# Ledger of designs, part 11: VHH binders against Low-salt glycan biosynthesis nucleotidyltransferase Agl11 (agl11)

Target 1, 357 residues: Low-salt glycan biosynthesis nucleotidyltransferase Agl11 (agl11), of Haloferax volcanii (d4gu70)
Amino acid sequence: MKGVLLSGGTGSRLRPITHTGPKQLVPVANKPVLEYAVEDLKEAGITEIGVILGHKGREEIQNLLGDGSDYGVEITYIVQGNPLGLAHAAGCAKDFVGDDDFVMYLGDNILKEGVVDLVESFESGDFGAGIALQEVENPQQFGIADVDDQGNVTQLIEKPDEPPTNLALIGMYVFSPAVFDAIEQLEPSWRGELEITDAIQSLLEDGYAIDSHVVEGWWKDTGKPEDILEANQLVLEDKSLKKRGTVSDDATVDGRIELAESATIEDGAVVRGPVSIADGAVIKSGTYVGPYTSVGPNSTLEGVHIENSVVIGESSINTSGRIVDSLLGKGANIGSADDFLPEGRRLVVGENSQLKL
Key: E = the ipSAE of ESMFold2; O = the ipSAE of OpenDDE; V2 = 0.75 times the mean of E and O plus 0.25 times the DockQ between their complexes.

## First folded at step 3 (VHH; framework vhh_8pnl_2)

Design v2 (from a7 with D100T E103S; at its last look DockQ between E and O 0.67; V2 from the best seeds 0.00; counts 0 for: pae E 8.7 > 2, unsure alone 63.9 < 65)
Fold by OpenDDE, look of step 3:
Structure v2 (fold): chain B 357 residues (1-357), chain A 120 residues (1-120)
Amino acid sequence: as target 1 above (357 residues)
Amino acid sequence: QGQLVESGGGLVQPGGSLRLSCADAGSIFSSYAMAWYRQAPGKERELVARISSGGSTNYADFVKGRFTISRDNAKSTLYLQMNSLKPEDTAMYYCARVTTYYSGLWSDYWGQGTRVTVSA
């Protein structure tokens, strides 16, 4: 079995964070979202991975993943020309996949349970496709599966106006090579895209069995800033956190904290987990780092009260203010401003931004 | 571009040895596979050897155990030890960052090259 990792898209909903980089590289708990996918595939025994590249962020993605050796996998890059939809992206992997089954993984998705169970289930039978479902509050925004009383998929509809169920397709699929024939026969949807949901529907219509599972663990599509923050919370809550860095004697550290080897918590700093602090990060005196905060590499925090936030990296935050529910882009510079109220800021800050709080 | 600098080329007699070096001034050296290419006068550029970021190596058929590609990630330097050189090995040798695509190896990052001349 091979892996097909989709790393396209403009990331428009994550602007200004994605003005300078792809959304798949946004960190969750100090790990790029894309790395979770690679790890999940590897965990499932998949070491041959095709990475579908869009127009944006090709170099950055390639810089991160390289040839895959750092991850114990073999990566082959495939360039998608026009972003004509998920099915189109999958179709680009046809030659790479060949006659093998493959896992399609959307690179901006995170799944708590990984894909091992999906893969094993698929391999245990004769299926055209394996899909994972989750109940969602807004089914109109997703591909939706209609199921019978036994849980068998009877229909798949992309973003229906009147959804038959609230079971949405999540961003992990297992496919037989038959999906490529289905994809080739697809017409653009009303959105102008080749929909992966339609491809699976086509398989169903052609008589292929669909292996479907309702996922019990959490799943996130990290398309929006709030999704990143939620993902950060969920991952930090579940993650095994280890302290390896330097904690001063007069620092207060409570809860679960991941502290990288070259990270430092100085005297007078207060850190309350779950928190992740990456390499080179320095938490200075007078700083409070609260739960569900990730502090990216080579960031310096001084005097700030920060919680439930993601500091991507290379940032300097020197303020007496409060930062909550914030996503701070790489290279953010935040200083103090005494001339405006109220205290406490929620920020979505682009790369190399400068703010006064 | 222009961050790769080859060195170590020169004139050598048949059966002789040379060690080429390629210094990468970039910060992403350890993440990329690297390769040596060569181009003889009037011929197309051809792959000589490739080394993955993890150290796996591949060689062209004409190498036949004569050359060894290696890398030092700490120094961001690529090497090509060339032994038992032949006149047909005369070429400009280039180092490159390489990316593996389904269609083959591709590189958009090249050095200026170092000339190797094998002659009696």
Scores: ipSAE 0.032, ipTM 0.448, lowest interface PAE 3.8, mean pLDDT 89
Fold by ESMFold2, look of step 3:
Structure v2 (fold): chain B 357 residues (1-357), chain A 120 residues (1-120)
Amino acid sequence: as target 1 above (357 residues)
Amino acid sequence: QGQLVESGGGLVQPGGSLRLSCADAGSIFSSYAMAWYRQAPGKERELVARISSGGSTNYADFVKGRFTISRDNAKSTLYLQMNSLKPEDTAMYYCARVTTYYSGLWSDYWGQGTRVTVSA
């Protein structure tokens, strides 16, 4: 079985954060979202992965993943170019996949369960496809699967007014090679895209059985800043955290922390876990780092109180204020205005920034 | 940076051995697969051997059993041990950083090459 990992899209809902890189590289608990997907595929025994590259972020993704050896896998890169829909992206992998079944994994998704059980469910029968589902409270807002009492998918319905189930499609699929013929025959949707749900529906109409697997535990698509913050909370709560770096004698550390080997918590700093502090980061005097905060590589925090926030990296925060529920982009520089007149806030704010002042 | 410098080529008799080295002055050697290619005059460049960043190797059939590719990631150096050399091995040998695309291997970095001549 092969893996097909989608890393396309513009990430416009995560601007300005995604102006410095693709959305799949935004970190959750100091690990790029895309790496969780690679690890999930590896844990399911999948060691040949095709990574679909869109029109943006190609170099950054390739620099992160390399040839896959650091993850125990072998990576082949596949260029989609312009984003023409998920079915188009899957179709680009046809020759890479060959005659193998494959997992299609949307690279901006994170889930607790991984894909082992999805793959095992698919392999337990003779299916054209298998889809991952999760129960949701608001099924009218999702693509919904109608399922018989044996777990076979009978219909796929986009945002139905009267949902037959509360089982929403999430971003993981298993396909047989039969899906490529279905994709080849697709007509573009009203959005002008080739839709993966239409490909699966075509398989149903051609007589293929479609498996369903209801995932256990949390799942997040990381499309908005709030999703990143929630994913960060969930991962930090579940992860085994290791303290490897330096904690000065007069620093206070309580709870579970991940402290990278070259990271430092200096005298007069307070850290309350769960927290992740990456390589090269320095938590200086007067700083409080509270639960569910991730401090990215090569960042320096001094005098600030920060909680439930993600500092992506390479940032300098030297202010005596409080930062909560925040996503701070790479290279952020937050300082004090104490030495300037007139008094007030001095802001340089990018496109699509969201502030509550 | 991305400078690749090959060395170790020379004149050798059939049945002899040579060890080629390729130094990468760049900073990202350890994250990429590396390969040796060769090119005789008037012929197309052909893959000789490839090694992943984790050490997994792949060889062209015409050199299998005679050549050994290896790498030292700490020294950013790629090696090719060539044993039982034949006149057909005469070529310019190049090292390259390679990326696997669906359409084939792609490289934006090639060395200047080192000549291997096998003649009695």
Scores: ipSAE 0.012, ipTM 0.460, lowest interface PAE 8.7, mean pLDDT 86
ESMFold2 (binder alone), look of step 3: mean pLDDT 77; pTM 0.787

Design v3 (from a7 with D100R Y102W; at its last look DockQ between E and O 0.01; V2 from the best seeds 0.00; counts 0 for: pae E 25.8 > 2, unsure alone 63.5 < 65, placed apart)
Fold by OpenDDE, look of step 3:
Structure v3 (fold): chain B 357 residues (1-357), chain A 120 residues (1-120)
Amino acid sequence: as target 1 above (357 residues)
Amino acid sequence: QGQLVESGGGLVQPGGSLRLSCADAGSIFSSYAMAWYRQAPGKERELVARISSGGSTNYADFVKGRFTISRDNAKSTLYLQMNSLKPEDTAMYYCARVTRYWEGLWSDYWGQGTRVTVSA
């Protein structure tokens, strides 16, 4: 079985964070989202991975993943060209996949449970496709599966106006090579895209069995800033956190703290977990770092009260203000401004941004 | 993305030495294994030496300890120290990233090559 990792898209909903980089590289708990996908595939025994690239962020993605050796996998890069939809992206992997079954993984998705169970279930039977489902509040925004009383998929509909269920397709699939024939026969949807949901529906219509699973663990599509923050919370809650860095004697550290080896918590700083602090990060005196905060590499925090936030990296935050529920882009500089009241700032800050708080 | 540019080739007598360099103008150099290839007139391109991102090396059988592949990630440069050169080593030498680009999608996968001529 091979892996097909989709790393396209504009990331428009994550602007200004994605002005300078692809959304798949935004960190969750100080790990790029895309890296979770690679790890999940590897965990499932998949070591041959095709990475489908869009127009944006090609170099950055290649810099992160390289040839796959750092991850114990082999990566082949494939360019999608025009972004004509998820099914189109999958179709671009046809020659790479060949006659093998493959996992399609959307690179901006994070799944708590990984894909091992999905893969094993698929392999245990004779299926055209395996899909993972989750109940959603807004089914009109997703591919939806209708199921019978026995849980068998009877229909798949992309963004229905009147959804038969609230079971949405999440961004992990298992496919037989038959999906490529289905994709080739697809017509663009009303959105002008080749929909993966339609491809799966085509398989169903052709008589293929669909292996479906309702996912019990959490799933996130990291398309919006709030999704990143929620993902950060969820990952930090579940992650085994290790303290390896330097903590000064007069610092207060409570809870679960992931502290990288070259990270430093100085005297007078207070850190309350779960928190992740990356390499080169410095938490200075007078700083409070609260739960579900990730501090990216080479960031310096001084005097700030920060919680439930993601500092991506290379940032300098020197303020007496309070920052909550924020996503701060790489290279952000935040200073103090006495005239900025009330306290408690919620920010989405692009790369190399300058702010006074 | 930057291109690979080879240098250091030239004319040398049998038993002589050359040091080839390959500059990678891209930012992804350190993330990939690199390799030297050569192509003699009328022959197929063949692997000379490979070096992983971490520095592990592998050599073709004909090298027999004569060549040393190395890399400087800080400078994004690949090297091939060639000692005890033989006329049979005459070829165009190419550097390449050792990665899988399906259908040759990236033009910077290969350098333009540097010519090595070993002759008395």
Scores: ipSAE 0.350, ipTM 0.730, lowest interface PAE 1.5, mean pLDDT 90
Fold by ESMFold2, look of step 3:
Structure v3 (fold): chain B 357 residues (1-357), chain A 120 residues (1-120)
Amino acid sequence: as target 1 above (357 residues)
Amino acid sequence: QGQLVESGGGLVQPGGSLRLSCADAGSIFSSYAMAWYRQAPGKERELVARISSGGSTNYADFVKGRFTISRDNAKSTLYLQMNSLKPEDTAMYYCARVTRYWEGLWSDYWGQGTRVTVSA
């Protein structure tokens, strides 16, 4: 079995964060979301992975994943080009997949369960496809499965105005090669895209059995800033964290801390776990880093109180203020305006930013 | 140095309730995590409850479910609601700004304390 890992899409709901790169590289607990997907595929025994590249961030993704050897896998890169939908992206992998079954993994998804059980369920029978499902609160935003009282898939509907269930397809699929014929015959949806749910529905109508698996535990797509913050909390809560870096004698550290080897917590700093602090980060005097905070690489925090937040990296934060529930993009520079006239806040804010001041 | 002033201690019967208050005159109260500690006769001072500047709480196991820590940043005041009190809760209770670990306690800045006595 092969893996097909999708790293396309616009990431518009994560702007301005995604102006500097694809959404799949936004870190959760200081690990790019895309790496969680690679690890999940490896855990299921999948070592041949095709990574679908969109029009943005190709070099960054290739620099991160390389040839896959650092992850114990072999990676082939496949360019989608124009963003014509998930079914189009899957179709781009046809030559890579050949005659094998494959897992299709949306690279902006993160979940506790992984894909081992999904793969095993698919392999237990003779299925054209297998789909992962979870109950959601807002089914109009998702592909929705309708199932009978035995759990058999009876219908799939992309983003319905009147959803028949709240069972959402959550971005993990297993396919036989039969899906490629279904994709080739698709018409664009009401959104103008080739929809993977329509391809699966076509398989169902052609008489293929469609497996379903309701996943256990938490799942997040990382489509919005609050999703990143929630994923960060969930991962930090579950993860075994290791303190490898330097903690100065007059610093205070309480709880579980991931502290990278070159990271430093200096005199007069307070850190309350669970927290992740990446390589090159320096937590300086007067700083409080509270639970569920991730401080990205090469970031310097001084005098600030921060909690339940993600600092993506390469940021300088030097203010006596409080920062909570926040996602700070790469290279953020936050300082004090205490001595400036006229009095007031000085802001440089990108398009689609969300601030509560 | 801002002075922390505790109040609300007193004598109470087992199963009773008390509410402790801690006033902080410092303008930076909202910037710090705050804690309640206690010290029984002949015992080490121990953490009771902590509240972050953003309102996240943490409790010692021996008080979980019985005590509630809260803060009012506008009034620069920290509170501890103490319910279902036991004789073992008899102690001097201290308010603290949490800055660093010292002798099993989480602050270099302490109040004067308020005595809580739960009759045996």
Scores: ipSAE 0.000, ipTM 0.084, lowest interface PAE 25.8, mean pLDDT 83
ESMFold2 (binder alone), look of step 3: mean pLDDT 78; pTM 0.791

Design v4 (from a7 with S27R D100T Y102W; at its last look DockQ between E and O 0.07; V2 from the best seeds 0.00; counts 0 for: pae E 14.2 > 2, unsure alone 63.4 < 65, placed apart)
Fold by OpenDDE, look of step 3:
Formats: structure tokens, sequence, C-alpha cells
Structure v4 (fold): chain B 357 residues (1-357), chain A 120 residues (1-120)
């Protein structure tokens, strides 16, 4: 079993955060989204991973993952020349995969349960593909699986106008090599893309069994700022958090706090978990860091009331204002303004942004 | 990112041999398939040989066992041993990081090339 990790896309919906970097590197609980995928694959015993790269963020992703040795895996990079859809991306991995089965993992997705069960289920039978499903409120936005009374997949439809179910395909798949033949036969959809849903449908039509699972745990596609924040909440809620950094005697720390070794909470600061504070981060006096906040590396917070937010890193926040539900890009500088009303600023701030609140 | 730097080209007589080297300054040399291309004057660039990250090799038809592509991942270096050189082998030789589609081989990461001239 091999892994195929998709790390393409423009991340346009995460702008301005993704102006300077790929969406797959946006941190959730101070870990790049892409790392969750690598860890999930490894957990499932998959150590040979093909990483499919797009044009954007190629260097950054390669800098992060390297040859995979830091993660205990072996990485092969595959560059997708044209973004012609997910099925196309998968197709690019044909040479890498060879005759092996493989997990396709969308690098911008996070799944609580990982992929172990999906892989094991697939291996227990003779399937052309394994898919994970989740009920969604807006099925017209997803690949949808129609299932019979026994739960067998009878049809897969990409973004149907009239969805037969609300069971959406999530961003983790298991494929046999047969999928490559299916992909090569695909025609572009109305969107001009080769759809992975259509590839799976093709397998189904060719007589392959599809192993389907309804995922009960949470799943996030981190395509929008709010998705990142929600993912951050979910991960922080479930994550084992450890304090390793420095907490001053006059600081108030409550709840679960992940505090990196070189992170500091100074006198007069208040931190209420669950919170993740990364290396080099300094929480100064007068600062409140509330639940579901991640403070990225080398960030300095002073005087701010911040909660349910992601500070990506290298940021300086010096304000008496309140920041909530915010995603702050790398190198953000936020200063105080005389007028702090209304309280509760919601921000999506790009890299090296300057704000006065 | 890193730069590919070819070396080893030069003037050689027909029947002679050359060994080309391609140094990859990147940290992820072992994670890429690599290839040698050549471009003769007035001709299109053509694939000479490819080697996967795992060491599997493929050669163009015109090679006919004369050339050997190899790699040293520890040194981040790609090699092309060229034996029994012919005048028609005269070209600029390029190394590249490559990826494979079902449509074929692709690359956007190239060296500057090293010139090979085979002449009596």
Amino acid sequence: as target 1 above (357 residues)
Amino acid sequence: QGQLVESGGGLVQPGGSLRLSCADAGRIFSSYAMAWYRQAPGKERELVARISSGGSTNYADFVKGRFTISRDNAKSTLYLQMNSLKPEDTAMYYCARVTTYWEGLWSDYWGQGTRVTVSA
C-alpha cells in the first residue's frame, strides 16, 4: 500500500493567507495541515508517499516534507503540470504507484479518525476503491454517493443538482491500480476537470466493488478561513496538550495548554485553554489568550484579548482590543488604535500585514 | 530552490567516451526521478535516459546500450556514462528533475547544460 498525497491547488478561498504560501501549510493547532496527512498515512503503515505538487507552494512544501526522513517516510515528488482535476492528479501518480494499491489523501483535509480503518476495510475484501462518506448540509457542493438499503454504493455523482443523498465523498480514498484505467478514459466534466467521483463511478460501472464507509468522526476541508478555525477547535479539543515552556509565577493559566519549550507566558498574562502556544512565542502582561487559540512561532502578544483564533506565526500583536474568530497570517503586526469599539474584531490577515485596531 | 549543474562535456573522437555529471544542490534529490536530455543544433530537445527515484532506468531507442544513467543519492548527483560516441550524439546535454504523467514525461527544472561534441 502506497500513499498519494495531493498538495496542489491555489488556495484562493484562503486569501490573503495563501498569497505567500500554499494552503496545505496553514497551521492547525500549530501543525501544518499537510503534516496531519503524512501522519495519518504513516499510522496506517504507509511509508511510501507520492506527493503531488502544483505550481503554487512547491518549494515550501518540499522544504517542509523534505525526503520524508523527518517523518519516518519516503517521499517521491510528482509535479502536476496542469491542474486538471483530482482524478488527473491521481493519474499523475500511476508510475509511482505501479501495481500497488494506494491511499489518495487530499492534503488540505483533516480527518479525526485517520485512515487506518479505511485501509483495513479495503484490504479485507476485493474492491476497486474505498471511499469515506459523511453527511453534509450542502450535498450539491460535493461528490455524492447514492447507496442502497444495505449501504452499497449504487452511483456516484459529482456535484449533482438534485442529490440522491447527502452522503458526500471526503478527501480520503483507497484505490486499486484499476483506477488509472478509469482515469485515462475520463472526459472532462462541465467544470473542465477530470473528476475523481467520475473515476470511481467508472470503476463501479466496470463491475468493481466499492468499499464505502460513513465516517462518524469529524472531517474538515480546510478551504476557507472558517474551516481552519473550526479545525483548530476540533484538534485542540482532542489533542493531548503538554506544557513544556515557561510560565511566570504571576501568570494565570487555566485549562489545557500546549506550551512549547521556548514559549513564555509572562507575569500578568492570562491563558485559558485549550490553547496551543508554539516555540518562541511570548504572551506578555495584560494579555488574555482564550480557548481554541493557537499562537504560532515567534509571536508576541501584548495587551490583546484573543480567543478562537489562529496566529500563524512571526506576529506582533500589541493592542488592547479584542480579537475573536480570526486567522492572522504570518508576520502580522497589529497595533493599538484609540478607538477600540466595537469590541471583538474578526480578522483574516495576510502575511506581513499591518493593522491598527 | 537548488540548482542543477551539469559537467563532463567536451570534445571527443568517434568511439570515445564521456561521463556527464549533474549536481543537484537541492535537499530532495532522492525524491525525484531524474533524466538526461539532449538538444542538437536545429533539433528539438529529446530524452536520452531517465532514472526513477528508486533507480529504475529507461533509455531512448538511439542509446542502444551505449549510455548508462545512474545516480548517487548520497552525493545528490546524476551521471550519464556515454560510450561508443557518435557524431550524431553531438548536442547540448541537460539534466532535469522529472515527473511522469500517463501522457509522458514532464519537467520544469533544468540545468544549464553541458556541451558534448563528437568529431574526428
Scores: ipSAE 0.682, ipTM 0.880, lowest interface PAE 0.6, mean pLDDT 92
Fold by ESMFold2, look of step 3:
Structure v4 (fold): chain B 357 residues (1-357), chain A 120 residues (1-120)
Amino acid sequence: as target 1 above (357 residues)
Amino acid sequence: QGQLVESGGGLVQPGGSLRLSCADAGRIFSSYAMAWYRQAPGKERELVARISSGGSTNYADFVKGRFTISRDNAKSTLYLQMNSLKPEDTAMYYCARVTTYWEGLWSDYWGQGTRVTVSA
């Protein structure tokens, strides 16, 4: 079995964060989202992975993943020529996949279960495809599966105005090579894209059995800032956290923390877990870091109270005040405007930023 | 959608050369793989050569060593240099966008063609 990992898309809903890098590299608990996908595939015994590169972030993704050896896998990079949708991206992997079955994993998705059970379910029978499903609150925004009372897939519908169920296809699929014939015969949708849901529906209409698996535990598609914050909370709650760095004698640490070996919590700082603090980060005097906060590499915090937030990395925060529910991009510089005239805030804010001051 | 316009066909003696051009009015020419096809009277349309968006080329065996496909992304133009022409090369020549080298999903996006006649 092979893996096909999709890393395309513009990430427009994560702007301004994604102006400087691809959305799949935004960290959750200080690990890029794309790495969770690679690890999930590895845990399912999948060691040959084709990574589909889109328009944006090709070099950054290749720098992160390399040849795959750091992850115990072998990576082949495949360039999608045109952004013609998920089915088109998958179709680009045909030569890589050959005659093998494969997992298709959308690289901006993260979930507790991983893909082991999905793969085992698919392998238990003779299926053209297997789909991962979860109940969602707003089914109009997803591809939706209609299933019978035995769990058999009877219909797939892309973003219906009147959904028959709330069982959404989430970003994990298993395919036989038969899917490539289905993709080859597709015409673009109203959106001008080749839809993976249409390819699977074509398999169903051609008489293939379609496996379904309702995923246990949480799942997030990390498409917007609040999704990143929620994923960060969920991962920090579940993960075994290890304290390896330096905690000074006059610092206060309560609860579980991940503290990287070169990270430091200095005198006069307070940290209340679950928290992740990455390599090179320094938590200085007067700082409070509260639950569900991730402080990215080479970041320095002094005097600030921060909670339920993600500092992506290489940031300097030196101000009194409170930051909550926030996603701070790489290289953020937040200082004090105290003692400047005229009194007021000094802001340099990028396109598509959202602030509540 | 863009429009593909072929040119450069004509009548040529055996052993001669022609250069075909295909102008693409589409806004994302550089993102498409492109191909040349030909169709002789009474025969099926057949692939002659294709070139990826990045410049990698592939050729049918019957033109190997005689034809060269190339592209100029700045001018949104695809070329076919045809050398050592034979009477059996007589055909209508078409350029086409292909979505990827591995898929022909949009290969029916064609120009009107340009005729090449090699006198017997």
Scores: ipSAE 0.000, ipTM 0.133, lowest interface PAE 14.2, mean pLDDT 85
ESMFold2 (binder alone), look of step 3: mean pLDDT 77; pTM 0.780

Design v5 (from a7 with D100V E103K; at its last look DockQ between E and O 0.07; V2 from the best seeds 0.00; counts 0 for: pae E 12.1 > 2, grease 25.4 > 24.2, placed apart)
Fold by ESMFold2, look of step 3:
Structure v5 (fold): chain B 357 residues (1-357), chain A 120 residues (1-120)
Amino acid sequence: as target 1 above (357 residues)
Amino acid sequence: QGQLVESGGGLVQPGGSLRLSCADAGSIFSSYAMAWYRQAPGKERELVARISSGGSTNYADFVKGRFTISRDNAKSTLYLQMNSLKPEDTAMYYCARVTVYYKGLWSDYWGQGTRVTVSA
């Protein structure tokens, strides 16, 4: 069984964060979202992974994942030409997967369960496809599955106005090679794209059995800043956190923290877990880092109170204020302006930024 | 690109040896497959040898048994030991970081090259 990992899309809803890189590389608990997908595939025994590259962020994705050896896998990169939708992206992997079954993993998704159970369920029978499902509150925004009492998929509808269920296809699938014939026969949807739900529906209509698996535990797509913050909370709550870095004698650390080997918590700092602090980060005097905060690499925080926030990295934050529920992009520089006239906030703010001051 | 710098080329008699080096200043050297390519005047650039980040090697048929690719991940350096050199090996030699694509290898970073001349 092979893996197909999709890393396309522009991440426009995560601007300005994504102006310098793809959304799949935005970190959750200091690990890029895409890396969780690679690890999930590896955990399911999948060691041959095709990574579908879109228009943006090809170099950054390749720099992160390399040839896959760091993750115990082998990675082949596949360039999607025109961005013609999710089914088109899957179809680009045909030659890579050959005669093998494969897991298709949307690289902007993160979930507690991983894909082991999805794969095992698919392998327990003779299926054309297997789909991961979860109950959602806004089913009009998703591909929706209708299932019978035995769990057999009976219908799939992309973003229906009147959804028959609240069971949404979440970004994990298992396919037999039969899906490629279905994809070749697709017509564009009302959105002008080739939809993966239409390909699966075509398999169903051709008489293939379609497996379903309702995923246990949390799942997030990481399409918006609040999704990143929520995913950060969920991952920090769940994961085993390891303290490897330096904590000074006059620092206060309570609760679970992830502290990278080269990270430092200095005298006069207070950290209340769960928190993740990455390599090269320095938490200096007067700083409070509260629960569900991730401080990215090579960032320096001094004097600030911060909680439930993500500092992506390479940032300098030296202010006496409070930062909550915030996503701070790479290279943020936040300082004090208390000494300057006129009094007020001095801001340099990029396109599509959202602030509540 | 200033990131990849080849060295070790020169003039060699047939049957001689050279060892090429390629220094990669990038911090991600250890995670990439690396390759040597060559280009003689009037010919297309061709793959000579490839090595994965884990050390697995592949060679073009025309150099197999004569050339050995290796890497030192701690020094971020790629090597090509070239033995039993022939006049046909005369070319500009380039190191590259390579990505495996389903229809071949693709290189997005090339060095400036080092010239190898094997006199007839």
Scores: ipSAE 0.000, ipTM 0.331, lowest interface PAE 12.1, mean pLDDT 85
Fold by OpenDDE, look of step 3:
Structure v5 (fold): chain B 357 residues (1-357), chain A 120 residues (1-120)
Amino acid sequence: as target 1 above (357 residues)
Amino acid sequence: QGQLVESGGGLVQPGGSLRLSCADAGSIFSSYAMAWYRQAPGKERELVARISSGGSTNYADFVKGRFTISRDNAKSTLYLQMNSLKPEDTAMYYCARVTVYYKGLWSDYWGQGTRVTVSA
């Protein structure tokens, strides 16, 4: 079993955060989204991973993952180029995969339960593909699986106008090599993309059994700022958080806090978990860091009330204001505006942005 | 994006041997599949040999055991040992990172090429 990790896409929906970097490197609970995928694959015993790269962020992704040795895996990079769809991306991995089965993992997805069960289930039978399903509120936005009374997949439809069910395909798949033949036969959808849903449908039509599972744990596609924040909440809620850094005696620390070794909470600071504070981060006096906040590396917070937010890193926040539900890009500099009363602000701030609140 | 630089080409007599080298200066060499291509005058570029990141090799049918593709990851260098050269092997030889495969088509990151001429 091999892994195929998709790390393409423009990340347009995460702008301005992704103006300078790929969406897969946006941190959730101070870990790049892409790392969750690598860890999940490894957990499932998959150590040979093909990483499909797009145009954006190739260097950054390669810098992060390297040859995989830091993660206990072996990485092979494959450059897709233009994003012509998920099926296209998968198709690019044909040479890498060879005759092996493989897990396709969308690099911008996070799954609570990982992929172990999906892989084991697939291996227990003779399937063309294994898919994971989750009930969604807006099925029109997803690949949808129609299932019979026994739970067998009878049809797969990409973004149907009239969805037969609310069971959406999530961003983790298991494939046999047969999927490559299916992909080669695909025509672009009405969206102009080669759809992975169509590939799976093709397998189904060719008589392959599809192993389907309804996922009980949470799943997130981190395509939007709101999704990142929600993912951050979910991960922090479930994560084992450890304090390794420095907490001053006069600091107030409540709840679960992950504090990196070189992180500091100074006197007069208040931190209420669950919170993640990365290396080099400093929480200064007068600062409140509230639940579901992640403070990225080498960030300094002073005087700010911040909660349910992601500070990506390298940021300086010195304000008496309140920041909530915010995603702050790398190198953000936020100061106080003299003319404004402290009000809660929701921010999506790009890299190296400067704001006065 | 790394820079690929081929070397080792030249003039050789039929039955002779050449060893081509390709230095990769720009990226994680060991994490890429690599390949040699060739393009003869008036012909399309064609695959000669591929080697995976793990060292698995594939050869074009015309190679027939005459060529050996290898890599030194420590040196970030790709090699093509060419033995029993024939006039038909005359071409510009290109080193490439294997990047995209779809429907039998390849898109690669290319070097500038090195010329191989086999002539009596």
Scores: ipSAE 0.460, ipTM 0.793, lowest interface PAE 0.8, mean pLDDT 90
ESMFold2 (binder alone), look of step 3: mean pLDDT 78; pTM 0.789

